# VHH binders against RNA-binding protein 12B-A (Rbm12b1), part 18

Target 1, 77 residues: RNA-binding protein 12B-A (Rbm12b1), of Mus musculus (Mouse) (q80yr9r283to359)
Amino acid sequence: FYVHLKNLSLNTNKRDLRNLFRDTDLTNDQIKFVYKDERRTRYAFVMFKNQKDYNTALGLHKTVLQYRPVLIDPVSR
Key: E = the ipSAE of ESMFold2; O = the ipSAE of OpenDDE; V2 = 0.75 times the mean of E and O plus 0.25 times the DockQ between their complexes.

## First folded at step 19 (VHH)

Design j5 (framework vhh_brivekimig_d4; at its last look DockQ between E and O 0.03; V2 from the best seeds 0.00; counts 0 for: pae E 15.4 > 2, placed apart)
Fold by OpenDDE, look of step 19:
Structure j5 (fold): chain B 77 residues (1-77), chain A 120 residues (1-120)
Amino acid sequence: as target 1 above (77 residues)
Amino acid sequence: EVQLVESGGGVVQPGGSLRLSCAASGFKFSSYDMSWVRQAPGKGPEWVSDISYSGGDTNYADSVKGRFTISRDNSKNTLYLQMNSLRPEDTALYYCAKDSEISGWEFDYSSQGTLVTVSS
């Protein structure tokens, strides 16, 4: 179960995302930030281990994190 | 030296329109996502919109969605913000920023921005 995070602050770290998804079982290895030309982008992928956590994550769409609403899109299987 | 110069601000009545421009230099403009950020008097900086390096992806704050349109011309190294249906709460200094220099907590105010005032 994967989600695509968009519009992240560039100083957002994995701990911040784990805090955002605090009601899910999420570890750092499940989070992958997207880089372009070795620079952090505003995108990340998060893999959830179960449907419940996945749904919880989708429900947090547009939650404001560090002055920016986090866009959370489902990723096609 | 990286330079971003905003222009296009002014005084408009509610419901009016403005088009902001941001002239970029000193870096490969077409390689970077760009953002508009605004700061109203007495408020912290607020992200407004961003656009991917290629222009393929755009995002908007809920407060401006449906009214503002971000675009870019990479051949001119210019970022744009079309603002329609302006409201008094849109009054702010508007800045453009290279996304790689934007954090959630800090904003580089090296540029003077362009002032947008919406009042009757």
Scores: ipSAE 0.024, ipTM 0.293, lowest interface PAE 6.2, mean pLDDT 87
Fold by ESMFold2, look of step 19:
Structure j5 (fold): chain B 77 residues (1-77), chain A 120 residues (1-120)
Amino acid sequence: as target 1 above (77 residues)
Amino acid sequence: EVQLVESGGGVVQPGGSLRLSCAASGFKFSSYDMSWVRQAPGKGPEWVSDISYSGGDTNYADSVKGRFTISRDNSKNTLYLQMNSLRPEDTALYYCAKDSEISGWEFDYSSQGTLVTVSS
C-alpha cells in the first residue's frame, strides 16, 4: 500500500514523517524522497504494510507540517 | 479515474534513440502540466522533464538536457519523450506523471511503465 506525499517542506526529514504518521508502524526504509538532479523535491512516497495504516495515513491529508499542508494521495490504480 | 499508459521502450545500443509515448485518460489532459520520471535499478525515482499544459514551457534535468525532448499533443491526449544519444546511465523504467494545481505531480505506480535498456 503506497501513498504519495506532496507539498513537503524541503527541510522535512524521515523523522518528521515518522512523527506525522506516529499512529502507524512506519520505519525509515518505507520512506523514499523524490530527487531532481540530486536535489530534494517536495515529494515522497511512503509504503504501508497493511490497510489499517494506509487508511490512517490518508486521513492526515492537509495536515500542516512545517508551515505547509501536506497532501497525501493514494497511488492511483 | 486517472489512467496513464506508457509505451515505446526497448533495448538499444549506446548512442541510439527511442521515442516514448504516454496515453492519458480520465482527466482533462490539456489542463495539466505533465512530466516524465524514471527509476533506475537500485535507485529512487528521478525527475527527467516536464512540459506546461499548453506545451509552451519545457524543463529538463541537467543529465538529459540536449539529448531528450518532451512534447505533447493535446488533441490526442498524448505525452512524448524523444530520447537521443542514449547512454547506459539512462537505463530505467520510465513513467509519465500528471501535475495537479493543488498537490503537484501525481504518479500512477500501478501502471506498467515502459522499460528502457541501453546496453550492447
Scores: ipSAE 0.000, ipTM 0.107, lowest interface PAE 15.4, mean pLDDT 79
ESMFold2 (binder alone), look of step 19: mean pLDDT 80; pTM 0.806

Design j6 (framework vhh_6qgx_2; at its last look DockQ between E and O 0.09; V2 from the best seeds 0.00; counts 0 for: sugar tag NYT H59, pae E 7.3 > 2, placed apart)
Fold by OpenDDE, look of step 19:
Formats: structure tokens, C-alpha cells, sequence
Structure j6 (fold): chain B 77 residues (1-77), chain A 120 residues (1-120)
């Protein structure tokens, strides 16, 4: 189960994302920031281990993190 | 309205240093990530460095790591790029950019740019 995170602050790290998804079972290796031309982008992919956590994550769509609403889209990967 | 004005460019010999500055206005400076881009002759615009809204996180393209330093001054609403150990391949027009807050688009509102020329 994968979600695509968009509109992340450049300050956002994996710990911040784990805090955002604190009601899920999420570890750092389940989070992948997206890079382009050797530059970190505002995108990330997060893999959830079960449907419940996946649904929880989708429910947090547009939660404000570091002054930016986090866009959370379902993806097939 | 959003305005970004770059300054500090010029002609410098290889190994020299320049400090670019970008004066920002028309928005809440402390709430936005800022960045520097550059466009070399015959090349596409490329990312150089960025800095988070708080200044707590910075990133650099590999070719400038260890030589360039991006910083910001919230009191003056400025973002700067200290460029040391300049190389001819650093020759470009340098642009300041503001975070757009638009989904899928990282930066916008580029200024007119400041030209940096590094001679061999």
C-alpha cells in the first residue's frame, strides 16, 4: 500500500512524517523522498504494511505540516 | 506584489569569490523556502541551492558543494549565496526564487537575475 506525498516543506524529514502518521506503524525505511537532478523534491512515497494504516494516512490529506498542507494521493507501485 | 531583486554579480577570476544577494518583498518572507538557480550559456536553468523557511535546512547541487553557501536574513528579507573557489563553469546568470506553495511546482517568482562571469 503506497501513498504519494506532495507539497512537502524542505524542512520535512522522516521523523516529521512519522509524527504526521503517528497512528500508523511506520518506520524510516518505509519512507522514500524523491530526488530530481540530485536535488530533493517536495515529493515522497510512503509504504504502509496494511490497509488500516493506509486508510488512516489517506484521511490525513491536506494536514498542515510546517506551514504547508500535505497532499496525500493513493498510488499503485 | 512579490518582488525578487538579485545583486552582487560581476567578473571574477577563477579561484575568486562573490556574494550574491536577493532582496525579497511582497510576501511573508519567513514563511517561504528560497532558492538560487542559474542558467549558463547554451544550457538550461539548473538548481544551485535552496534553504528552508526557517533556515534550518539547506541543499546544494553536487558541483557547488563545499564552495557555495546559501543563507537568509529574516530581519532584512534577504537570501544570499556566498560563492567561493569559483570556476569558469560557474559562469551563468543567477536567479533568486521563492517557494510557490502550488502543488507540484516548487519555486517561482524569479527575479531578473545577476550575471556571474568567471574567467580562467
Amino acid sequence: as target 1 above (77 residues)
Amino acid sequence: QVQLVESGGGLVQAGGSLRLSCAASGFKFSSYDMAWFRRAPGKEREFVADISYSGGDTNYTDSVKGRFTISRDHAKNTVSLQMNSLRPEDTAVYYCAKDSEISGWEFDYWGQGTRVTVSA
Scores: ipSAE 0.035, ipTM 0.432, lowest interface PAE 3.5, mean pLDDT 90
Fold by ESMFold2, look of step 19:
Structure j6 (fold): chain B 77 residues (1-77), chain A 120 residues (1-120)
Amino acid sequence: as target 1 above (77 residues)
Amino acid sequence: QVQLVESGGGLVQAGGSLRLSCAASGFKFSSYDMAWFRRAPGKEREFVADISYSGGDTNYTDSVKGRFTISRDHAKNTVSLQMNSLRPEDTAVYYCAKDSEISGWEFDYWGQGTRVTVSA
């Protein structure tokens, strides 16, 4: 179960994402930031181990994090 | 080519300290999160600590919190692990790892490791 995070602040780190998803059982190895030319982008992917956490994460779509609404989309893979 | 070279391991008495170092080359060091993992004999590799690309955010596995400190030096392209209050259960080969993009959902690049032995 994967979600695509979009519109992240470039200053967002894994601790910020763990706090956003604090109602799930999320560890840093489940979070991968997307890079372009070895620079951080505003995208990340998060893997959830079960459907409950995945549904919880999708419900946080457009939550404001560091002054930006985080877009959270399901990933078909 | 990404290269990670760990050093600083050795034999230490319980309660002692060691500082591990990881020299990184072949990539833009300042762009990537870095981590330490360890593998005890007969066990799977386990996460120990990571540090964000900027150095401002760290995370530790529960068994090392308060005892180990991860740090990084962008001028020297190194990641360090200060290990205090060592216990025999910390005995393992310690590996430096580079966080990667998307693929694998694990750190993709590993060093050869440095052995830490903690005697009672």
Scores: ipSAE 0.028, ipTM 0.455, lowest interface PAE 7.3, mean pLDDT 84
ESMFold2 (binder alone), look of step 19: mean pLDDT 83; pTM 0.837

## First folded at step 22 (VHH; framework vhh_7d4b_2)

Design e1 (from v1 with S100V; at its last look DockQ between E and O 0.62; V2 from the best seeds 0.00; counts 0 for: pae E 2.6 > 2)
Fold by OpenDDE, look of step 22:
Structure e1 (fold): chain B 77 residues (1-77), chain A 120 residues (1-120)
Amino acid sequence: as target 1 above (77 residues)
Amino acid sequence: QVQLVESGGGVVQPGRSLRLSCAASGFKFSSYDMSWYRQAPGKQRELVADISYSGGDTNYADSVKGRFTISRDNSKNTMYLQMNSLKPEDTAVYYCAKDVIESGWEFDYWGQGTQVTVSS
């Protein structure tokens, strides 16, 4: 189960994202930031281990993190 | 060409310390989060520790918390893993990894690894 995070602050770290998703079972190896031209982008992917956590994450769509609403989209594989 | 080279592994007795280094080249080191992984024989590779691109955020697996310290020197393009109070269960090949995605959900690059053996 994967989600695509958009509109992240460039200062957002994995700990910040784990705090955002604190009601899920999430470890750092489940979070991947997207880089372009050797620069951190405002995008990340997060893999959840179960449907419950995945749904919890989707429910946090537009939660404000570091002054930016985080857009959370489902990812189709 | 991205290159990661681990060093500092060896054979030590329980309770001893080792310091691993990862020399990075071929990319802007200071822009990327980095991680240490390890793989014991017959087991899956597991995350040991990770560090943010600036070094301002570090995280550890529960099994190594309080014993291992991850750090980096961006001016030297090098990441470190200080391993104290080593245990036999720490025996593994240790890999440094660049935090990027390729081919779905895999790290793009990691080194060849350095062997750490803890035995009495």
Scores: ipSAE 0.361, ipTM 0.744, lowest interface PAE 1.4, mean pLDDT 91
Fold by ESMFold2, look of step 22:
Structure e1 (fold): chain B 77 residues (1-77), chain A 120 residues (1-120)
Amino acid sequence: as target 1 above (77 residues)
Amino acid sequence: QVQLVESGGGVVQPGRSLRLSCAASGFKFSSYDMSWYRQAPGKQRELVADISYSGGDTNYADSVKGRFTISRDNSKNTMYLQMNSLKPEDTAVYYCAKDVIESGWEFDYWGQGTQVTVSS
C-alpha cells in the first residue's frame, strides 16, 4: 500500500514525516523522496505495511506541514 | 554510473569496534540522504541507520541505537558507520544505499556490500 505525497516543503525530512504519520508504524525505509536532475522535488512515496495504517495516512490529506498542506493520494502499483 | 563501494568489514571479537566506509561517485552525493542496510544469512535486508543529505538528521534501528553512529563527509563523498560494542547478532553483509527515487519509478541504488562477522 503506497501513498503519493505532494506539495512538500523542500526542507521536509523523514523525521517530519514520521511525526506526521505518528499513529502508524512508519520507519524510514518506507519513505522515498523523489529527485529530478539531482534535486529534491516536492514529492515522496510512502509504503504502508497494512490497510489500517494506509487508511490512517490517507485521512491526513491536506494537513499543514511546514506551512504547506500535504496532499496525500493513493497509488496503484 | 552511480557507484557505491563499501569497505571496512572484517572478522572481530564481540565487544570490539569496526568503522565502515562507503565511497560514492557518479552522482552529487551532497544532495542525497544515504542509508546503511544489513542482511544476515537467511533474513531479509533491514535498515540499520540513515542520515540526511547535510548530516543534520540521523536515525537508527532500535537494535543498534547507542552503539552505532552514522556520519558523512560531503567534501570526500563518503559515508561512515562507526560500529561499537559489536555483538554476534550484528553479523551480516552491510550495504550503503542511495535511498531515493530518481528520474521516475526507480528505487535504491546500493553497493556490493562488506561482510561483518562477530564471533569468538
Scores: ipSAE 0.311, ipTM 0.730, lowest interface PAE 2.6, mean pLDDT 88
ESMFold2 (binder alone), look of step 22: mean pLDDT 83; pTM 0.847

Design e2 (from v1 with Y53G S103Y; at its last look DockQ between E and O 0.72; V2 from the best seeds 0.00; counts 0 for: pae O 6.4 > 2)
Fold by OpenDDE, look of step 22:
Structure e2 (fold): chain B 77 residues (1-77), chain A 120 residues (1-120)
Amino acid sequence: as target 1 above (77 residues)
Amino acid sequence: QVQLVESGGGVVQPGRSLRLSCAASGFKFSSYDMSWYRQAPGKQRELVADISGSGGDTNYADSVKGRFTISRDNSKNTMYLQMNSLKPEDTAVYYCAKDSIEYGWEFDYWGQGTQVTVSS
């Protein structure tokens, strides 16, 4: 179960994302920031271990994190 | 050309310490989160610790919390893993990893690994 995070602050780190998704079972290895030309982008992917956590994550769509609403999209696999 | 070279592994008795190093090149080191992984014989590779690009954020597997410390020196393009109070179950090949994903889920760069053996 994968989600695509968009519109992240460039200051956002994995701990921040784990806090955002604190009601899920999430570890750092489940979070991957997207890089372009060796620079952090405003995008990340998160893999959830179960449907419940995945749904919980989707429900947090547009939650403001570091002054930016986080867009959370489902990823088709 | 991304290159990661681990060093510092060896054979030690339980309770002893080792310090691993990962020399990185071919990319802007400070821009990337880095990780240590390990793989024991017959087991899957597992995350040991990770550290943010700036070094301000560190995380550890539960099995190594309180014993291992991950750090980095961005001026030297080097990441470290201080391993204290080593246990036999820490025996594994240890890999440093660079997070390098532009799209999709899995695309990491790995070193060749360094063997750590803990035995009496």
Scores: ipSAE 0.018, ipTM 0.355, lowest interface PAE 6.4, mean pLDDT 87
Fold by ESMFold2, look of step 22:
Structure e2 (fold): chain B 77 residues (1-77), chain A 120 residues (1-120)
Amino acid sequence: as target 1 above (77 residues)
Amino acid sequence: QVQLVESGGGVVQPGRSLRLSCAASGFKFSSYDMSWYRQAPGKQRELVADISGSGGDTNYADSVKGRFTISRDNSKNTMYLQMNSLKPEDTAVYYCAKDSIEYGWEFDYWGQGTQVTVSS
């Protein structure tokens, strides 16, 4: 179960995402930031190990993180 | 070409220390979070520690908290793992990793590993 995070602050780190998803069982190896030309983008992917955590994460869509609403979309793969 | 080379492994007695190094080349090291993983025989690979590109944010598996310290020197393109108070359960091959996605493409890069054996 993957979600695509969009509209992240470029200063967002994995600790910030663990705090956002604190009601899930999330570790840093499940978080992958997206890069373009070796620079951070505002995208990341997060893998959840079960549907409960995945649904919890989708429910946080548009939560403000570092002054930006985080967009959280399901991913087919 | 991305290359990660671990070093510093060896055979030590319980309670002793080792310092692992990961030499990185072929990419902008300071841009990326880096990780140490380990794999014991017959076990799945597990995350040991990770560190942000700047070095300001670190994270540890519960099993190593307080004993291991991850660090990096971006001027030398090198990541380190200081392993104190080693226990037999720390015996494993240790890998450094660059796990990131390059704009819609998942690319995981791993070193060849360095053996750590903790034995009386």
Scores: ipSAE 0.290, ipTM 0.715, lowest interface PAE 3.0, mean pLDDT 88
ESMFold2 (binder alone), look of step 22: mean pLDDT 82; pTM 0.835

Design e3 (from j4 with Y53S; at its last look DockQ between E and O 0.05; V2 from the best seeds 0.00; counts 0 for: pae O 5.7 > 2, placed apart)
Fold by ESMFold2, look of step 22:
Structure e3 (fold): chain B 77 residues (1-77), chain A 122 residues (1-122)
Amino acid sequence: as target 1 above (77 residues)
Amino acid sequence: QVQLVESGGGVVQPGRSLRLSCAASGFKFSSYDMSWYRQAPGKQRELVADISSSGGDTNYADSVKGRFTISRDNSKNTMYLQMNSLKPEDTAVYYCAKDSIEPSGTWEFDYWGQGTQVTVSS
């Protein structure tokens, strides 16, 4: 169960994402930031271990984190 | 090419300390979060500790919290793991990892070193 996080602040760290998803059982090995040309992008992927946590995460779509609504999409294909 | 080389492992008695180093090359080390993982025989590789690109945010597995300290020196392209109060259950091969994903988007693109053996026995 993967989600694609979009529109993140470039200053968002894994602690911020654990706090956003605090109702799930999330550890840092389940979070990967996307890089391009050796610079951080505003994208990340998060892997959830079960359907409950995955559904909880999708329900946080557009929650404001560091003044930006985080877009949370299911990963397909 | 990305290269990660772990060192500092060894055989020690319980209660002793070791300091692991991870020498990085082939990428802009200061841009990336970095992690230490370990793998005991017959077990899956598990996250031990991780550190943000600046060094300002650290995180530890519950089993090592309070005993291990992760750090980095971006001027030397090196990450460290100070391992205090070692226990037999800490016995494993320890790997450093570059914590990133490329835009092509597969999880399989984790970069690992060859590992350094830590054995805690007496």
Scores: ipSAE 0.324, ipTM 0.723, lowest interface PAE 2.8, mean pLDDT 86
Fold by OpenDDE, look of step 22:
Structure e3 (fold): chain B 77 residues (1-77), chain A 122 residues (1-122)
Amino acid sequence: as target 1 above (77 residues)
Amino acid sequence: QVQLVESGGGVVQPGRSLRLSCAASGFKFSSYDMSWYRQAPGKQRELVADISSSGGDTNYADSVKGRFTISRDNSKNTMYLQMNSLKPEDTAVYYCAKDSIEPSGTWEFDYWGQGTQVTVSS
């Protein structure tokens, strides 16, 4: 189960995302930031291990993280 | 510059109602989607409700659906949040937000007001 995170602060790290999804079982290896031309983008992919956590994550759509509402879209990878 | 000023917060008992207002200026109000967010102590700021520029489309967080109503009056540059059947868990600072999507479709962070305190307690 994958979600696409959009509109992330460029300062957001994996710890911040794990805190955002603190009600899920999430480890750093499940998070991948997207880079373009070796530059950090405002996008990331997160893989959840079960449907419950996946649904929890989708429910956090537009939660504000570091002054930016995080857009969370379902994705197939 | 963009200005958002919330009002209408206060202290109420559970089951009571409040009506929040957001006065907007510094931009063409009728051209932008608007939203309400809230932040409880020690928690992250969360979306409460959003409304399209025309007012034709609304969306609510599951926790407030059926109790809260978002609306807007574009002639007054004002957005509202009618909060009925208030619960202690609704206690938070409520913020008015302006969506800031560029014409290109690029998402930017919202503009925020100063917030208004809503306290629900027995």
Scores: ipSAE 0.016, ipTM 0.339, lowest interface PAE 5.7, mean pLDDT 88
ESMFold2 (binder alone), look of step 22: mean pLDDT 80; pTM 0.801

Design e4 (from v1 with D57E; at its last look DockQ between E and O 0.07; V2 from the best seeds 0.00; counts 0 for: pae E 3.4 > 2, placed apart)
Fold by ESMFold2, look of step 22:
Structure e4 (fold): chain B 77 residues (1-77), chain A 120 residues (1-120)
Amino acid sequence: as target 1 above (77 residues)
Amino acid sequence: QVQLVESGGGVVQPGRSLRLSCAASGFKFSSYDMSWYRQAPGKQRELVADISYSGGETNYADSVKGRFTISRDNSKNTMYLQMNSLKPEDTAVYYCAKDSIESGWEFDYWGQGTQVTVSS
C-alpha cells in the first residue's frame, strides 16, 4: 500500500512525516524522498503495511505541513 | 557508478564495541539521507539507524537506542555506525544504503555488507 506525497516543503524531513502520520505505525524505512538531478523534489513515496494505515494516510490529504497542503494520492507499486 | 563499501565488522564478545564505516562514491553524498540496515540469517532486513543529509537529524530502531550512534563526515564521503554494548541479537550482516528515489523508480543502492558476529 503506497501513497504519493506531493507539494512538500523542501525542508520537510522524515520526522515531520512521522508526525503527520502519527496515527499509523510508520518507520523511516517506509519513507523515500524523490530526487531529480541530485536535488530534493517536493515528492515522496510512503509505504504502509496494512489497509487501515493506508486509509488513515489518505484521509490526511491537503493537511497543512510547513505552510503547504500535502497532496496524498494512492499509487500502485 | 554508485559504490558503497562497508567495513569494520568482526567477531566480538557480548558487551564489546565495533565501529562500522561506509565509504561512498559515484554520487553527491552530501545531498542524500543515508541508512544502516541489518539482516540476520533467516530474517527480513531491518532498519537500524538513519541520518539526514546534513547530519542534523538521526533516528534509531528501538532495539539499538542508547547503544548505537550513527554519524557522517560529508568531507570524507563516509558514514559511520558506532556500536556499543553489543548483544548476540545484534549478529547480522550490516549494510549501508542510499535511501532515496532518483528520477522516479530507480532502485536503492546497497553495499556488499560487513558481518558482525556477537558470540561468547
Scores: ipSAE 0.261, ipTM 0.704, lowest interface PAE 3.4, mean pLDDT 87
Fold by OpenDDE, look of step 22:
Structure e4 (fold): chain B 77 residues (1-77), chain A 120 residues (1-120)
Amino acid sequence: as target 1 above (77 residues)
Amino acid sequence: QVQLVESGGGVVQPGRSLRLSCAASGFKFSSYDMSWYRQAPGKQRELVADISYSGGETNYADSVKGRFTISRDNSKNTMYLQMNSLKPEDTAVYYCAKDSIESGWEFDYWGQGTQVTVSS
């Protein structure tokens, strides 16, 4: 179960995302920031281990994190 | 009304340094990521560097890594670009840009720019 995170602050790190998704079972290896030309982008992918956590994550769409609403899109199987 | 005013540009010889400033007003500066863009004649505008709202994170184009440093002073609503070891290919109009919180990845407001010319 994958979600695509968009509009992340450049300050956002994996700990911040784990805090955002604190009601899920999420570890650092499940989070992948997207880089372009060795530059940190505002995108990340997060893999959840079960449907419940996946749904929880989707429910946090547009939660403000570090002054930016986090866009959370489902990734099709 | 968002305003971004660049300054510090000029004409310098290769190897010299310049320091650009961007004075920001009309928005809560400390809440926005900021960036520097540049546009050379006949070329597309390109990202030079960006900096997080707190200044804790920075990114650079490969062409300027190790030579340019982006920084900010939120107490002064000012962003800086220290440009060292300038090269002729750095010649461009440099633009200060404000990030869009809603757009997700775009910088949606630019100043009028400041000219940087590097020539022998």
Scores: ipSAE 0.317, ipTM 0.693, lowest interface PAE 1.3, mean pLDDT 91
ESMFold2 (binder alone), look of step 22: mean pLDDT 82; pTM 0.826

Design e5 (from v1 with S35G N59Y; at its last look DockQ between E and O 0.06; V2 from the best seeds 0.00; counts 0 for: pae E 7.8 > 2, placed apart)
Fold by ESMFold2, look of step 22:
Structure e5 (fold): chain B 77 residues (1-77), chain A 120 residues (1-120)
Amino acid sequence: as target 1 above (77 residues)
Amino acid sequence: QVQLVESGGGVVQPGRSLRLSCAASGFKFSSYDMGWYRQAPGKQRELVADISYSGGDTYYADSVKGRFTISRDNSKNTMYLQMNSLKPEDTAVYYCAKDSIESGWEFDYWGQGTQVTVSS
C-alpha cells in the first residue's frame, strides 16, 4: 500500500512525516524522498503495511506541514 | 541582494482576467522553485500556486485550479500568474515568493505584494 506525497517543504524530514502520520505504525524504512540531480524534490513515497494505516494517511490530504498543504494520493502507475 | 517585485494587479469586474508578473533579481532564478501566495483581509496567507525551478512541475490550490496558470521564463528571471474568470473570492494581495533552501527557511524573501480586487 503506497501513497505519493506532493508539495512537501524541502525542509521536511522523516521525523516530520512520522509525526504527521502518528496514528499509523510508520518507520523510517517506509519513507523514501525523491531526488532529482542530487537535489531533494517536493515528493516522497510512503509504504503502509495495512489498509487501515493507508486509509488513515489518505485522510490527511492537504494537512498543512511547514506552511504547505501536503498532497497525499494513492499510487497509480 | 534578493529582490522580488510583483506587478499586474488592479480592480476588475467578475469574469475578467489579469496577469501578474514577478521580476526576480539577486539570485540564480533558474535554480529555485517559486510560488504565488495571497492574503485576503482578516485571513492567513494561502498558497495559490507554485512551480518547480525548471517549470516542469506545478501545483494549484483547488479554489483556482482550471482558472489560474503559473509559468516562468528563466531567460527573463520572471514568474507569471495568469488569472482567468476572476471571482470576488479572489480579492487579495498577491505575493511572489522564492523557495529558500539555501538559508534553511522555506520562504525568506517576499515582495511587497500587488492588490487584486474583483468587484462590481
Scores: ipSAE 0.013, ipTM 0.294, lowest interface PAE 7.8, mean pLDDT 83
Fold by OpenDDE, look of step 22:
Structure e5 (fold): chain B 77 residues (1-77), chain A 120 residues (1-120)
Amino acid sequence: as target 1 above (77 residues)
Amino acid sequence: QVQLVESGGGVVQPGRSLRLSCAASGFKFSSYDMGWYRQAPGKQRELVADISYSGGDTYYADSVKGRFTISRDNSKNTMYLQMNSLKPEDTAVYYCAKDSIESGWEFDYWGQGTQVTVSS
């Protein structure tokens, strides 16, 4: 189960994302920031291990993190 | 049409300060992130700092952190870059940039740039 995070602050780290998704079972290796030309983008992918956590994550759509509403889109695989 | 016009560049000695301005028009300024890039001779264009649409979130390159301050006045459609403690390595053309949600939060519009020269 994957979600696509958009509009992340460039100051956001994996700990911040784990805090955002604190009601889920999430470890650092499940979070992948997207880079372009060696620069961090405002995108990340997060893999959840179960449907429940995945749904929890989707429910946090537009939650403000570091002054930015985080867009959380489902990823079909 | 989107227009970005930089001003405030010049020649200064090391340790001095400059304040750049970017006047924006042709779009809803308060809805877009903005940023400053710079390009030194023979080097790639690099992000200096950016600021969220509301001004709440800022980012700085490590090379300018603590010396430069990015800000914006949405009522004036203007973004600023306060550059303190300037160094010769800050010498570059500085470009105002507009972020684009449509382009995946990537900067896709640029001004013509303003020259900043720091030399003894």
Scores: ipSAE 0.669, ipTM 0.846, lowest interface PAE 0.7, mean pLDDT 93
ESMFold2 (binder alone), look of step 22: mean pLDDT 82; pTM 0.830

